# Ledger of designs, part 4: VH-VL binders against Uncharacterized FAD-binding protein C1783.01

Target 1, 263 residues: Uncharacterized FAD-binding protein C1783.01, of Schizosaccharomyces pombe (q9us28r162to424)
Amino acid sequence: YGIFAAPILDVRVLTNPGAVKRTYNLCLDISKYPLLEGKDWKIGGSFGIMPPNSDAEVLHLAHLLKIPQHELYVTKVLRTNGGRWPTIWGEDKPRCLYTSLYHIFKWCSDFISKPPTKSLIRLLAEHTLNPVEKSVLLALSDFRQDESYCRICTQSCVTLPDILEAFPSCHPPVDHLISALPQLMPRWYSISNDPSLANKRLEMAFTVQEYHSPNGQSRTGICTGFLEDLALAFLKARHDGSLANKKFTVPMFRGVQQNPFAK

## First folded at step 4 (VH-VL; framework fv_ozuriftamab)

Design s25 (from o08 with heavy chain E105G)
Fold by ESMFold2-Fast, scan of step 4:
Structure s25 (fold): chain C 263 residues (1-263), chain A 122 residues (1-122), chain B 106 residues (1-106)
Amino acid sequence: as target 1 above (263 residues)
Amino acid sequence: EVQLVQSGAEVKKPGESLRISCKGSGYTFTEYYMHWVRQAPGQGLEWMGGISPNSGGTGYNQKFKGRVTISADKSISTAYLQWSSLKASDTAMYYCARSYDLGYGQSWFDPWGQGTLVTVSS
Amino acid sequence: AIQLTQSPSSLSASVGDRVTITCSATQSLSYMHWYLQKPGQSPQLLIYLGSDRASGVPDRFSGSGSGTDFTLKISRVEAEDVGVYYCMQSLQYPWTFGQGTKVEIK
């Protein structure tokens, strides 16, 4: 649908030597963006980015779920008739999606940016064989246990892979898991230049968001981590002289105009 | 071809000021960090500090902070290392080196300047 | 500061010998970089990102290692390989070098 793969024209590192926070500027080519006749980019407006999960995280999740490599890439047919697969443009008609488990985990499932919901934890509990492990998961999923859920899951930044590692007897069926995983949502960024004058170039700046896992490991935010990986790969290719042989793109779309009756 | 060309050798007395230079050519000066590395006579290499020519932001090794100033002039693709008051212990070879910082320890020096010998004696 | 310690501090080799230089860090690193300073010259990059050879560096040079221990190997040393070898880390400021390993050819 309305997602455009915008080529990266340039990357500038805004991080100073010795700085803790890493900041980048990206210059994107929007000259081929499909605009409807009479539409234009909003001056000082925003745009959305659809961040994928990293290949490392997708493969790690597949490993935890014991999905064979050959099965991960097999094309399957999914019907959308509401629910989990809403479109950004509000489509409510049934569609057929031809996709793989790899694509579903990479582009369509949020299993990193926030802790599993209580309903997802309940699903995991139902497929946990060890009675002690099951009891812990059932307690965390109880709607009356908000304090425990907040302390253990939310404040400790627990992810689905963290839970699968901590509860080794948990083996959810992949199809049930896919139905229960929340959809990846776009992240919104400000346009730092005036692209409407030329409709060719869009500039954005971002600072990498970092978190700590329950065991103290450093993790990056899904969108800023994705953008940093692209920025570093672009910079390495430019340094190595291989930039002409590679293509780097950001999956993005123009922000909708504000409703004139909205506050 | 990418090159870093440094200013010539200097002989100074203690208390004098000095500024040495490092001119980059063959690349876009603002796309890389520039660093200064010291080598005392017969000793190893010691990082002094660096600068982002694009932003003017600097970082220093605490051993040298307050003793030297690192700066850059984008219009002439030149970085500088400056002392307001030299000491005999500043006698050393000073190298500039370009760095491409990819984060996470992915930063290395390539190329290096030819070096500027600074001798401070009475 | 991350301290890098090289071993040995000096060695003497004959043309054709295998030379091994190690660099130990006081904390875990993902990458180590290696430089050669030939007599009377500025340092030059040999290996970066642990194992990548710099442009123009012969494949007799190789780098390996992870965590706290890293190694530079010369499979068949040649007369032109005389000089001081330095490891470097850039994970944390201040960036630091090893003390150097002097390689002499008989």
Scores: ipSAE 0.000, ipTM 0.492, lowest interface PAE 12.3, mean pLDDT 82

Design s26 (from o08 with heavy chain E105P)
Fold by ESMFold2-Fast, scan of step 4:
Structure s26 (fold): chain C 263 residues (1-263), chain A 122 residues (1-122), chain B 106 residues (1-106)
Amino acid sequence: as target 1 above (263 residues)
Amino acid sequence: EVQLVQSGAEVKKPGESLRISCKGSGYTFTEYYMHWVRQAPGQGLEWMGGISPNSGGTGYNQKFKGRVTISADKSISTAYLQWSSLKASDTAMYYCARSYDLGYPQSWFDPWGQGTLVTVSS
Amino acid sequence: AIQLTQSPSSLSASVGDRVTITCSATQSLSYMHWYLQKPGQSPQLLIYLGSDRASGVPDRFSGSGSGTDFTLKISRVEAEDVGVYYCMQSLQYPWTFGQGTKVEIK
């Protein structure tokens, strides 16, 4: 149940010299994973990883929203009523959880993997003081302007932080913004080995996904970037002999079934 | 002691072919990648490409792909950089450098060869 | 390709001064490597993986930084430290160097 912090046992670099993309293999310890009676892992099965937003991205968003550092870490009560917050896959039952804005932005909000929706841009427009800036945001959010939205937001890979930087008079209330942000969803990976035959060790391979921001800055995919950061930190700790003093884990959970419609 | 020893300086004319060498000693040649780094007169360092002596796999900086060939002979622990037709713009100092890429994706250059000066003029 | 920009392009220091060289990358990096090329010599490794000193490198040399900004510091520069300093990234191919920082000692 829930999300399991699977220890990283080993990392191998699979990238060939001169390769355009970087590829890694991770070996995870699933010996302590809480399996239900009669369940087991299977080769070719799937599992989910819950990627957090990087601390740098979270702090940058907080800065753009003018959230004081002390407010970012204050614990508040949040009631989930299914779907968005703060579950890994939308739930239909209400729950009360204690969390902070930091936790919400890091683990529960997707503000970098896709462009803001038209409804989110409309919310931003409503809280934009400069009439010229407001006019541009209203135009982008207009349901009749699919071509402009596609060219400016989708094709240019615009993120919420990009919009907040471009429109400095935009100051949305944090609670309204959080309600409008899409939920951070798990990414699915295939099991490369048979963990039952490999002493409860799970192997996975991944290739880092890269893209460019509107101003030409290189960016990585949220999950593959997160996994690469862990892989590189593990390799450095192994190289300098500090692995015994550090622990690296991947937040993951066993897939119930492979997606039957994704084949 | 781990060392990389490069071939001596060369003076060539445009259109001529050339092959320079880098010999490794004091380590297992096939356990490390070998790279070539170029430095034009008065300019900075530029990575040209590298080779895995164990697999023979090569990679090139796109700027030099098709203009040079990198190879290695593991029986004599030697890597090569070759031009089929030199240009005046190939005038530069060429360094070989070793990297430890086995299990370490963000490797570094240590040691470096002493350099081979290539001068291409009419 | 990842571009690295060093600052300053050149500096003049007296023996005993603190020298700081910065290297800025066009994308986030975990590590930066630093090399010194003394006049008429091949480059030599000073710092690798951000902060680890290479064998034989004096402890007056240190590296730090994360994300897009990295720094090489010389706590008390000596006459033999004259040369051009280069940062390098090896996160992805092609591996790239900064343009170099010339350090002159008087």
Scores: ipSAE 0.014, ipTM 0.513, lowest interface PAE 8.3, mean pLDDT 83

Design s27 (from o08 with heavy chain E105D)
Fold by ESMFold2-Fast, scan of step 4:
Structure s27 (fold): chain C 263 residues (1-263), chain A 122 residues (1-122), chain B 106 residues (1-106)
Amino acid sequence: as target 1 above (263 residues)
Amino acid sequence: EVQLVQSGAEVKKPGESLRISCKGSGYTFTEYYMHWVRQAPGQGLEWMGGISPNSGGTGYNQKFKGRVTISADKSISTAYLQWSSLKASDTAMYYCARSYDLGYDQSWFDPWGQGTLVTVSS
Amino acid sequence: AIQLTQSPSSLSASVGDRVTITCSATQSLSYMHWYLQKPGQSPQLLIYLGSDRASGVPDRFSGSGSGTDFTLKISRVEAEDVGVYYCMQSLQYPWTFGQGTKVEIK
């Protein structure tokens, strides 16, 4: 189907003192991958990782949308518009799924990796009650205003939570918002070793992507931030001797396998 | 038992060269970074730079870059701090400290060496 | 470079007093680390990763804080706690320390 939870066997910090970026090597156990075949596990080959949004980001978005904590975790029957799983609504052949808003925000919605599209900003404008705030959002979403959109949103690395904070009279309905959010997509990584001769291990290196929010806060890329959090947790457990009682896994799949969430 | 043992106190004249050392024991030397921290008389702590003994890669506080050289010999688990030409302003206590780098802002110094006092006077 | 400012610069406490030392950073941090330098000794780790106590450190020491403001507390100061306390950040190079807080005990 299948996303595989690959156990982390080892983590090494590759960053030298004074380096501009932090870099890590992860060693993953692929010995129990369901469809393990040497053909797809070659050095220079690729595999996908499905990065979740952090719990902190999910809870922050829920707070901005005024979703009570207990409602966030309630399992609901949600309609999809067909094609991908899980997704939202469609006028074509809908499906019914059992999931929670927490699951949708954590695993299925991309609200961090790039600025909201002009279409999403227009949806936000439609649900903004203050006429001054609404006029600003309408201007940013105008098809003809590429310079303003680029300067204010793209170059300043604005995210959906940033816009919700900046426009407090904006109250989009959760169902409409979810329908407009892009699907969280896998990120692709190169295999840095050849497991055909190795001991059923896959090695990967990654460098943390960092940027600043409009308010000057440091932020990390969704996938590299997720991987760094796992790497740090593993290293801490190794340092304090609790590694044997903990499990660290990376949700991954072979590059030749179709993304199970793709249309 | 993890321990860092530094070389003894030095008294030098301006213009002289000097190399002080820090020997690690009780752990795998190449798995940790080694750093140098300076403390001028009556002053606080200042990070000078560090080294990855495994790769030989170094990083320096810009204030000290070009003034000192940090190196390590992994065959004897020893890190070095070297001056080609000492100045009176180099008078200070010099500590080595091991860091376990968990990434981001998750790195701390433990243990510290006992310190090497360097006095530079005419 | 991230500058760390400690408050107070010095304090005098009696055995059994509660001591609070604050460290303020010029930009947001997830963690602050704290060290104690006793007279004539090298610095020693007290608190790492914001609130974790180092091996052998008594439970009267605690760390807290987030963002730009962090605090080290000693719930019941003892004579052996005399020395200079330093905060440290390791978010970006150069790693920096606060200027130090001298704690004198009667």
Scores: ipSAE 0.000, ipTM 0.493, lowest interface PAE 11.3, mean pLDDT 82

Design s28 (from o08 with heavy chain E105Y)
Fold by ESMFold2-Fast, scan of step 4:
Structure s28 (fold): chain C 263 residues (1-263), chain A 122 residues (1-122), chain B 106 residues (1-106)
Amino acid sequence: as target 1 above (263 residues)
Amino acid sequence: EVQLVQSGAEVKKPGESLRISCKGSGYTFTEYYMHWVRQAPGQGLEWMGGISPNSGGTGYNQKFKGRVTISADKSISTAYLQWSSLKASDTAMYYCARSYDLGYYQSWFDPWGQGTLVTVSS
Amino acid sequence: AIQLTQSPSSLSASVGDRVTITCSATQSLSYMHWYLQKPGQSPQLLIYLGSDRASGVPDRFSGSGSGTDFTLKISRVEAEDVGVYYCMQSLQYPWTFGQGTKVEIK
């Protein structure tokens, strides 16, 4: 898939006073989306959105990993010792990447939406200097401790930054860590209108997903949080008259369905 | 000139019913949400709930849900806050406030009504 | 619900002083709104969407901040600025206010 930066044409708030969840409608300009001959957008069809990690989350992770700011943004050749680097979804996973750590953390790595796997926790344990901290991480990574893993990590919505904060003697090598991080995946949305009848405008509705961190802080889902930030920025620009001088885009691509009977 | 004018002060006994009003003028009533904000004596501000006069949709702070009813009559540009049975703890200043319904979620209150003091005592 | 905590709870200032009031939220916000309630009056809007001044509000009032920390500043306080200042969030329902900061002018 080629990722297309779809301009936001309009934003509508669908939330009534007192609603428990926040819901928005986005109107996207897909008039310049590169469609293959004979392909079309359909009401009820799907499309993907590639949500980046926020700059705040990327900088927080870099701080926890003790990555100097100058190193974070430098484009360099990254090599793996037999693995593959995480890439933006839809691209080949190469042995060598010419990119920055910032790019990898922002667009290619999922360190927020799921708790670290047991294998990743074991990697963290192997690079933890404090014996007490190491024993806790080893216990969580043990296949016999599914109850503890579920209770402590999954049910409490623990993220990689949460673990790095809780275990300050853990210092994994950045290259080993990156090779072990899961790829950032697209989120799929339904087309709520017929874009062919709407001058190539795509309508989508989304509801913000919220959850609580282990310390009780409120967090938003990676994609719905990203979309809400864009929606609010668009609405502010519209209100203060600066919309004509700003660009708001959603990184998206058309979904496809395998139909063995389609000719 | 946009303004919100509220009904006058009320003195009631516990168990009595009451309805107070907030009349908007100088704007299109159905294009804005109307909210009720409570201020107990010597205390801060607390959002009670709101209504979309256009759709009739209402929402309440859980603390007040079931204790009050919010309604609006768009033909006379008036919103209402009603109690079926007042309690002494309902003694407070009640403000109505308009919020923008321009598709902007993080709206604000402007203007505010002058307030209606409700005193509930035996 | 999002809780807002203001600091200080009260302060006493002389005409011409700079006054700073902070508002801390339990979760990240894009915007904060600020209101002033003068003695015996209804609240009035001062600042909306973090930094925009409401109609008729003097330029000595300014708002700033992002994330969980927001600030209201009065560059040169005047006698008419006496009252209780409230921050408010409208990101999610229920909409909530800070506990208020009482500003007394000597």
Scores: ipSAE 0.012, ipTM 0.525, lowest interface PAE 8.3, mean pLDDT 84

Design s29 (from o08 with heavy chain S107G)
Fold by ESMFold2-Fast, scan of step 4:
Structure s29 (fold): chain C 263 residues (1-263), chain A 122 residues (1-122), chain B 106 residues (1-106)
Amino acid sequence: as target 1 above (263 residues)
Amino acid sequence: EVQLVQSGAEVKKPGESLRISCKGSGYTFTEYYMHWVRQAPGQGLEWMGGISPNSGGTGYNQKFKGRVTISADKSISTAYLQWSSLKASDTAMYYCARSYDLGYEQGWFDPWGQGTLVTVSS
Amino acid sequence: AIQLTQSPSSLSASVGDRVTITCSATQSLSYMHWYLQKPGQSPQLLIYLGSDRASGVPDRFSGSGSGTDFTLKISRVEAEDVGVYYCMQSLQYPWTFGQGTKVEIK
C-alpha cells in the first residue's frame, strides 16, 4: 500500500458551547484513492493517518540541536539501521536514504508523542559536558531508577526538546540522535459515513487530545493537533475567500488496527 | 437580513417561572450556535451559556448552571432561556447572540438580539 | 476562567482624537474580539480574530496584540463612537468579557 494525500473538501466544528474538549468533522475526497477491488470502504470501517510533526516543533528541535537553518533542508545521504525507520514496503534492512534532516524530523521521527526512552537519555548523557547535568541524565537512564523516570519523564509528559532545553550542555551528534529516535506511527480513525453513497467522500470526526508540558504549557496530541491545525486553516481560508489558492490534504491509507511500518 | 428577534420585557415576582425566546431568521438555524449573555443594571456583559440547535448540546457558565435552562426548537428557529424560580438578583437585560465559530479560539458573536429586560421585584 | 481587564475604565475624548483601549488576559491568547455597545442599544461586533474588522466597521478602528496584551485603537474618533467597548476571549469556556471601557465624546 501507499500513503494517499486525501484532499479536504469540508470542515465542520462540532464543539458544543461549554464543552471541555474540541471536536471537528472532516470530509475527505477519496475518489482518487487506489482501490484494488473497488469495495474497500464502508461505514464503521477504519483507516490510518500518518501525522507529521509541526513545522514549529521541527524548527524548535533544529534550534536546540544547533542545526543552521540552511543545513536543515539540504539533501544528504543517511544510512538507516533497519527496523527503526518507517518503510511502507516492510523493508527492515539497512539502506541509504537521500533526504533532508527536515524530512526525517517531520515525517519519520517521533520526538513529541512519547518521552525519550532510557536508551535515548543514555545517549544524551554521553554527549553532555556539564558533570552535574550528565549525572542527572545518567540517573534517569539507569534501569534501577524506574520511579524517577516515571515521575520526571512519563507522568510529566517530557519530550526530547524539553530535555534539550533543561540540559544546555547536551550536544548529541545529529546522526547518532536520528538513529536512536523512535519511528512515527499512524493513528486510526473510524469512517462515519457510507462513502459509496456520497460519491467517494469519506467523513470522520475527531476530538483534540490535550496535555500539559513539565512547565505547564498546554500541548496537543501529534495527530489530533495536526488535524486541528488543518481544520482551523481550512475554516479560516473558507471564511476569507482564499480556499481556491490553497490545498489541504490528509496523509492516509485504508486499513485496520495495523501499523504499515510494522512487520 | 440575518436577524435575531427576542421576546418582550417581563416583570415578575420572586419564585415565578419564566421563559424568554430568541427567534433567528435569514440563515440556517442549525448551522450556528446560539448563546445567552446577561447584563445586570449598570454592569458589563456575562456569558450565561449556549446551545447547538443541531445536536441539542448545551453548555453553561458555572455561575448559572442549575439556575437556568437553555433549549431550542429547530422547527421554528427559536432558542429559549428558562427559569423555574426567579430571584430578585435575576433582574437584568438578557441578550441572545449567534456565534460564528471557526474552531478553537476563532469564535465571536454576530449578530446580537435587541435584548429582553427582565425585572424581578416584589 | 480567563479574566480580562480593560484599561482605562472610562475616558473622555474630543472629536478627532486618537483613542487607545487595552485588554489584559490572565492566560496567553492568539485572538481578541471587540464589541461596542452604544447607549440604549445591544452590543455590536467591531473587531474579531484580533485585527479583522466586522462588516460595515470603518477603517479608523483597528485591533492588535498577542499573548496577554491586546489593543483597540480609534485613529480619529467621531461623535457616533460614544459607548462602552468590550473585549472578549473565545479560547475556552466560559467565554469571558472585559469589564468595559466607557468612551464619552466632549
Scores: ipSAE 0.559, ipTM 0.821, lowest interface PAE 2.0, mean pLDDT 86

Design s30 (from o08 with heavy chain S107D)
Fold by ESMFold2-Fast, scan of step 4:
Structure s30 (fold): chain C 263 residues (1-263), chain A 122 residues (1-122), chain B 106 residues (1-106)
Amino acid sequence: as target 1 above (263 residues)
Amino acid sequence: EVQLVQSGAEVKKPGESLRISCKGSGYTFTEYYMHWVRQAPGQGLEWMGGISPNSGGTGYNQKFKGRVTISADKSISTAYLQWSSLKASDTAMYYCARSYDLGYEQDWFDPWGQGTLVTVSS
Amino acid sequence: AIQLTQSPSSLSASVGDRVTITCSATQSLSYMHWYLQKPGQSPQLLIYLGSDRASGVPDRFSGSGSGTDFTLKISRVEAEDVGVYYCMQSLQYPWTFGQGTKVEIK
């Protein structure tokens, strides 16, 4: 389950001026993708993209957790438990990996795409020193308080950083937090062309997903925001005449066709 | 070399129709948005609207919506700004300018046309 | 609509002076774009995305700022820098410009 860094060959803006939704087309070079013999890409097929958290988001989380910047990049040893997803957590067999907190937060942890689960909020409550703040977090994590959880967390699009900012006496240990954070999962896209007819070029279209924070700030979806940032950087480099000096890649992998006789 | 070349100056009477043009060259016309920016005599710059030559979709500043029509012919890489009935208040310099449409806060105008002076007087 | 207010409205500078132009927005922004219109010419791009210089723009021009206050600086003004400077926002339609700052060289 390897991730392939697919070079961006072209970017097209598909939306009209003043449109509410922004839509882009990306043309990716898959000529060097490691395909097994007999496998091929086809129109209407699917592929996964592994969206990283932005550096700004990672640094903000590190600040809230009081992790010094130099500690963020120190190599640590992690023991994996094996898995099928093509991330640091998606190993076929258990092994020791050498990685940093920066890498874990950027590529392996989902702390912004959905509200923290009730179990994660309960962990936060356990490490909250102010009794009033703790009681609020315990109430939100209670399985019988679905209306409060839905209104405060789900409908308001609350993220882990939002909770850490709102509850300043909450200081979870980094190791406990990492073990409780959900794994960053791939997002799936459709192939909009026939790559076999297009000299091993894969085309995809995506529409930026937007929502608002509890304080009214505009936010983008993790994968569509990442892809838009890449698209904008590519277009800027093309405008500046600097495309030859820059490399833009999308971390992706071909969709796995489930075999009914395999796991 | 990327260029935007606009049609020549116009002198018109109130009530007359007019269409001015902006021709792009040196780039793929359908990959960029084209916009119109107005500058009244001695005044600053005002965005009027824009068009996607690829789709034909348009957006207008509400102040000018219904008073002008923006269109484009991608076969000849030309965008247009049109009035059905000119008023003396339409006297101004009109610029076309190119943009990508990169999303919120990340769009700017480069290059600009040389401008078309429109004078409407009785 | 987002309104942009520039200050000063006009200034006179001597060659070699440092020139500072500010642009205040009625709403918080991440980026401001800056244009120069020389007498009798079309506007030309100077700075985009707050601080990036456009192709061919000399090092003496720089942009900075965030939120509601943005600044354009000319470290050592030259005679060729005479003209009207405009800030522009592209966060919300309609896209708007500041009223302009006229720079004259004495």
Scores: ipSAE 0.000, ipTM 0.414, lowest interface PAE 17.2, mean pLDDT 81

Design s31 (from o08 with heavy chain S107P)
Fold by ESMFold2-Fast, scan of step 4:
Structure s31 (fold): chain C 263 residues (1-263), chain A 122 residues (1-122), chain B 106 residues (1-106)
Amino acid sequence: as target 1 above (263 residues)
Amino acid sequence: EVQLVQSGAEVKKPGESLRISCKGSGYTFTEYYMHWVRQAPGQGLEWMGGISPNSGGTGYNQKFKGRVTISADKSISTAYLQWSSLKASDTAMYYCARSYDLGYEQPWFDPWGQGTLVTVSS
Amino acid sequence: AIQLTQSPSSLSASVGDRVTITCSATQSLSYMHWYLQKPGQSPQLLIYLGSDRASGVPDRFSGSGSGTDFTLKISRVEAEDVGVYYCMQSLQYPWTFGQGTKVEIK
């Protein structure tokens, strides 16, 4: 059945003004959540959220890859039957999905939350024209050099856009890049308040994960950043009286029960 | 209306077996967990354990594990608390209480039964 | 096990007084539940998940707190509010209750 777009009913800021960390509570409407297992309506002890990459980050990646606007939004056909695509998309039943590069980068590709793998860096090296830049990327992708990879990529929180900016002669073909990008994975959250069936409201709390890029730019975790953007937009709409004309939803799906009585 | 009705007061001697009951009505019995909470004379509340009538899965406070058995019969919407051999220290009021099972992290008890007083003396 | 300590152990109030009961946990919690046991009766739910009032509970009852310190407040206590109040945590097994706070009306 896939992903459910749960409407946001309320947002509360849980941290004091000026606190070093920012924590929010979201109240979600699950009254329309699909029936689980065909017997009754319920959510397991935790639930998954599928965080999209921000539009700003998707457009920045497209700019670095020299993708024209018309190509970014063109609908293409993608066949699914395993591979890098989520099993929630019908692994047992091959399907043809109509999608665009924009959709693939926004919903299906993880190019921010983890450093590029050595295999991805190797692909980048093979499409780098400057011999000095190429030699650096080849060295980083070498399976024998874990210390350099760990220090430069993992510990410094380097992302694919960071590498493309640092190596301007790198021009990987978009089709090859898409095949090599890791799948965007769900993040799991605990149900903070599970009210009566008559209320059908789910509450969750989250704390924004924040870190700094190699150039000092402030960055947030993919899911907590996405949720904070929604929370702030909701609060702004409530403040300016436009809430009735706007819809805010969280893409979520069934979790796994952690209660020892569950099964 | 949702209600939990417990069996009547019991007076027993040490070494005797006993089973007390808690019958749920006004709701779907298998959608909720049932718990047992003990209150010794003049003391506070102590969680003993609980059961999922749907799965038959039980959880016990380690203090009571092996000393009591919690069970349920979903065909008659009734949960049970059983001792194979009572001791004087088992003298207490015993409450059953319901908790909701929709993937909760921190459940609460609502409603509570009226209580069953168990007195064990020679 | 997470131990809950309530303060005060007992109090005497006059009708219309504000009553504050605190519950301190040995570990950080997100939520606390509160119950009232009236003399000769079974416990009844007052507050769940920190601040949500149970069905039929008057708005003079409120819950607050986070971390290790939680509070139950009764604005303008009434005669029917006599009894023993218990906090409860269900974050970790075994689920535990505070020792209780006895509230008497003068």
Scores: ipSAE 0.000, ipTM 0.385, lowest interface PAE 17.3, mean pLDDT 79

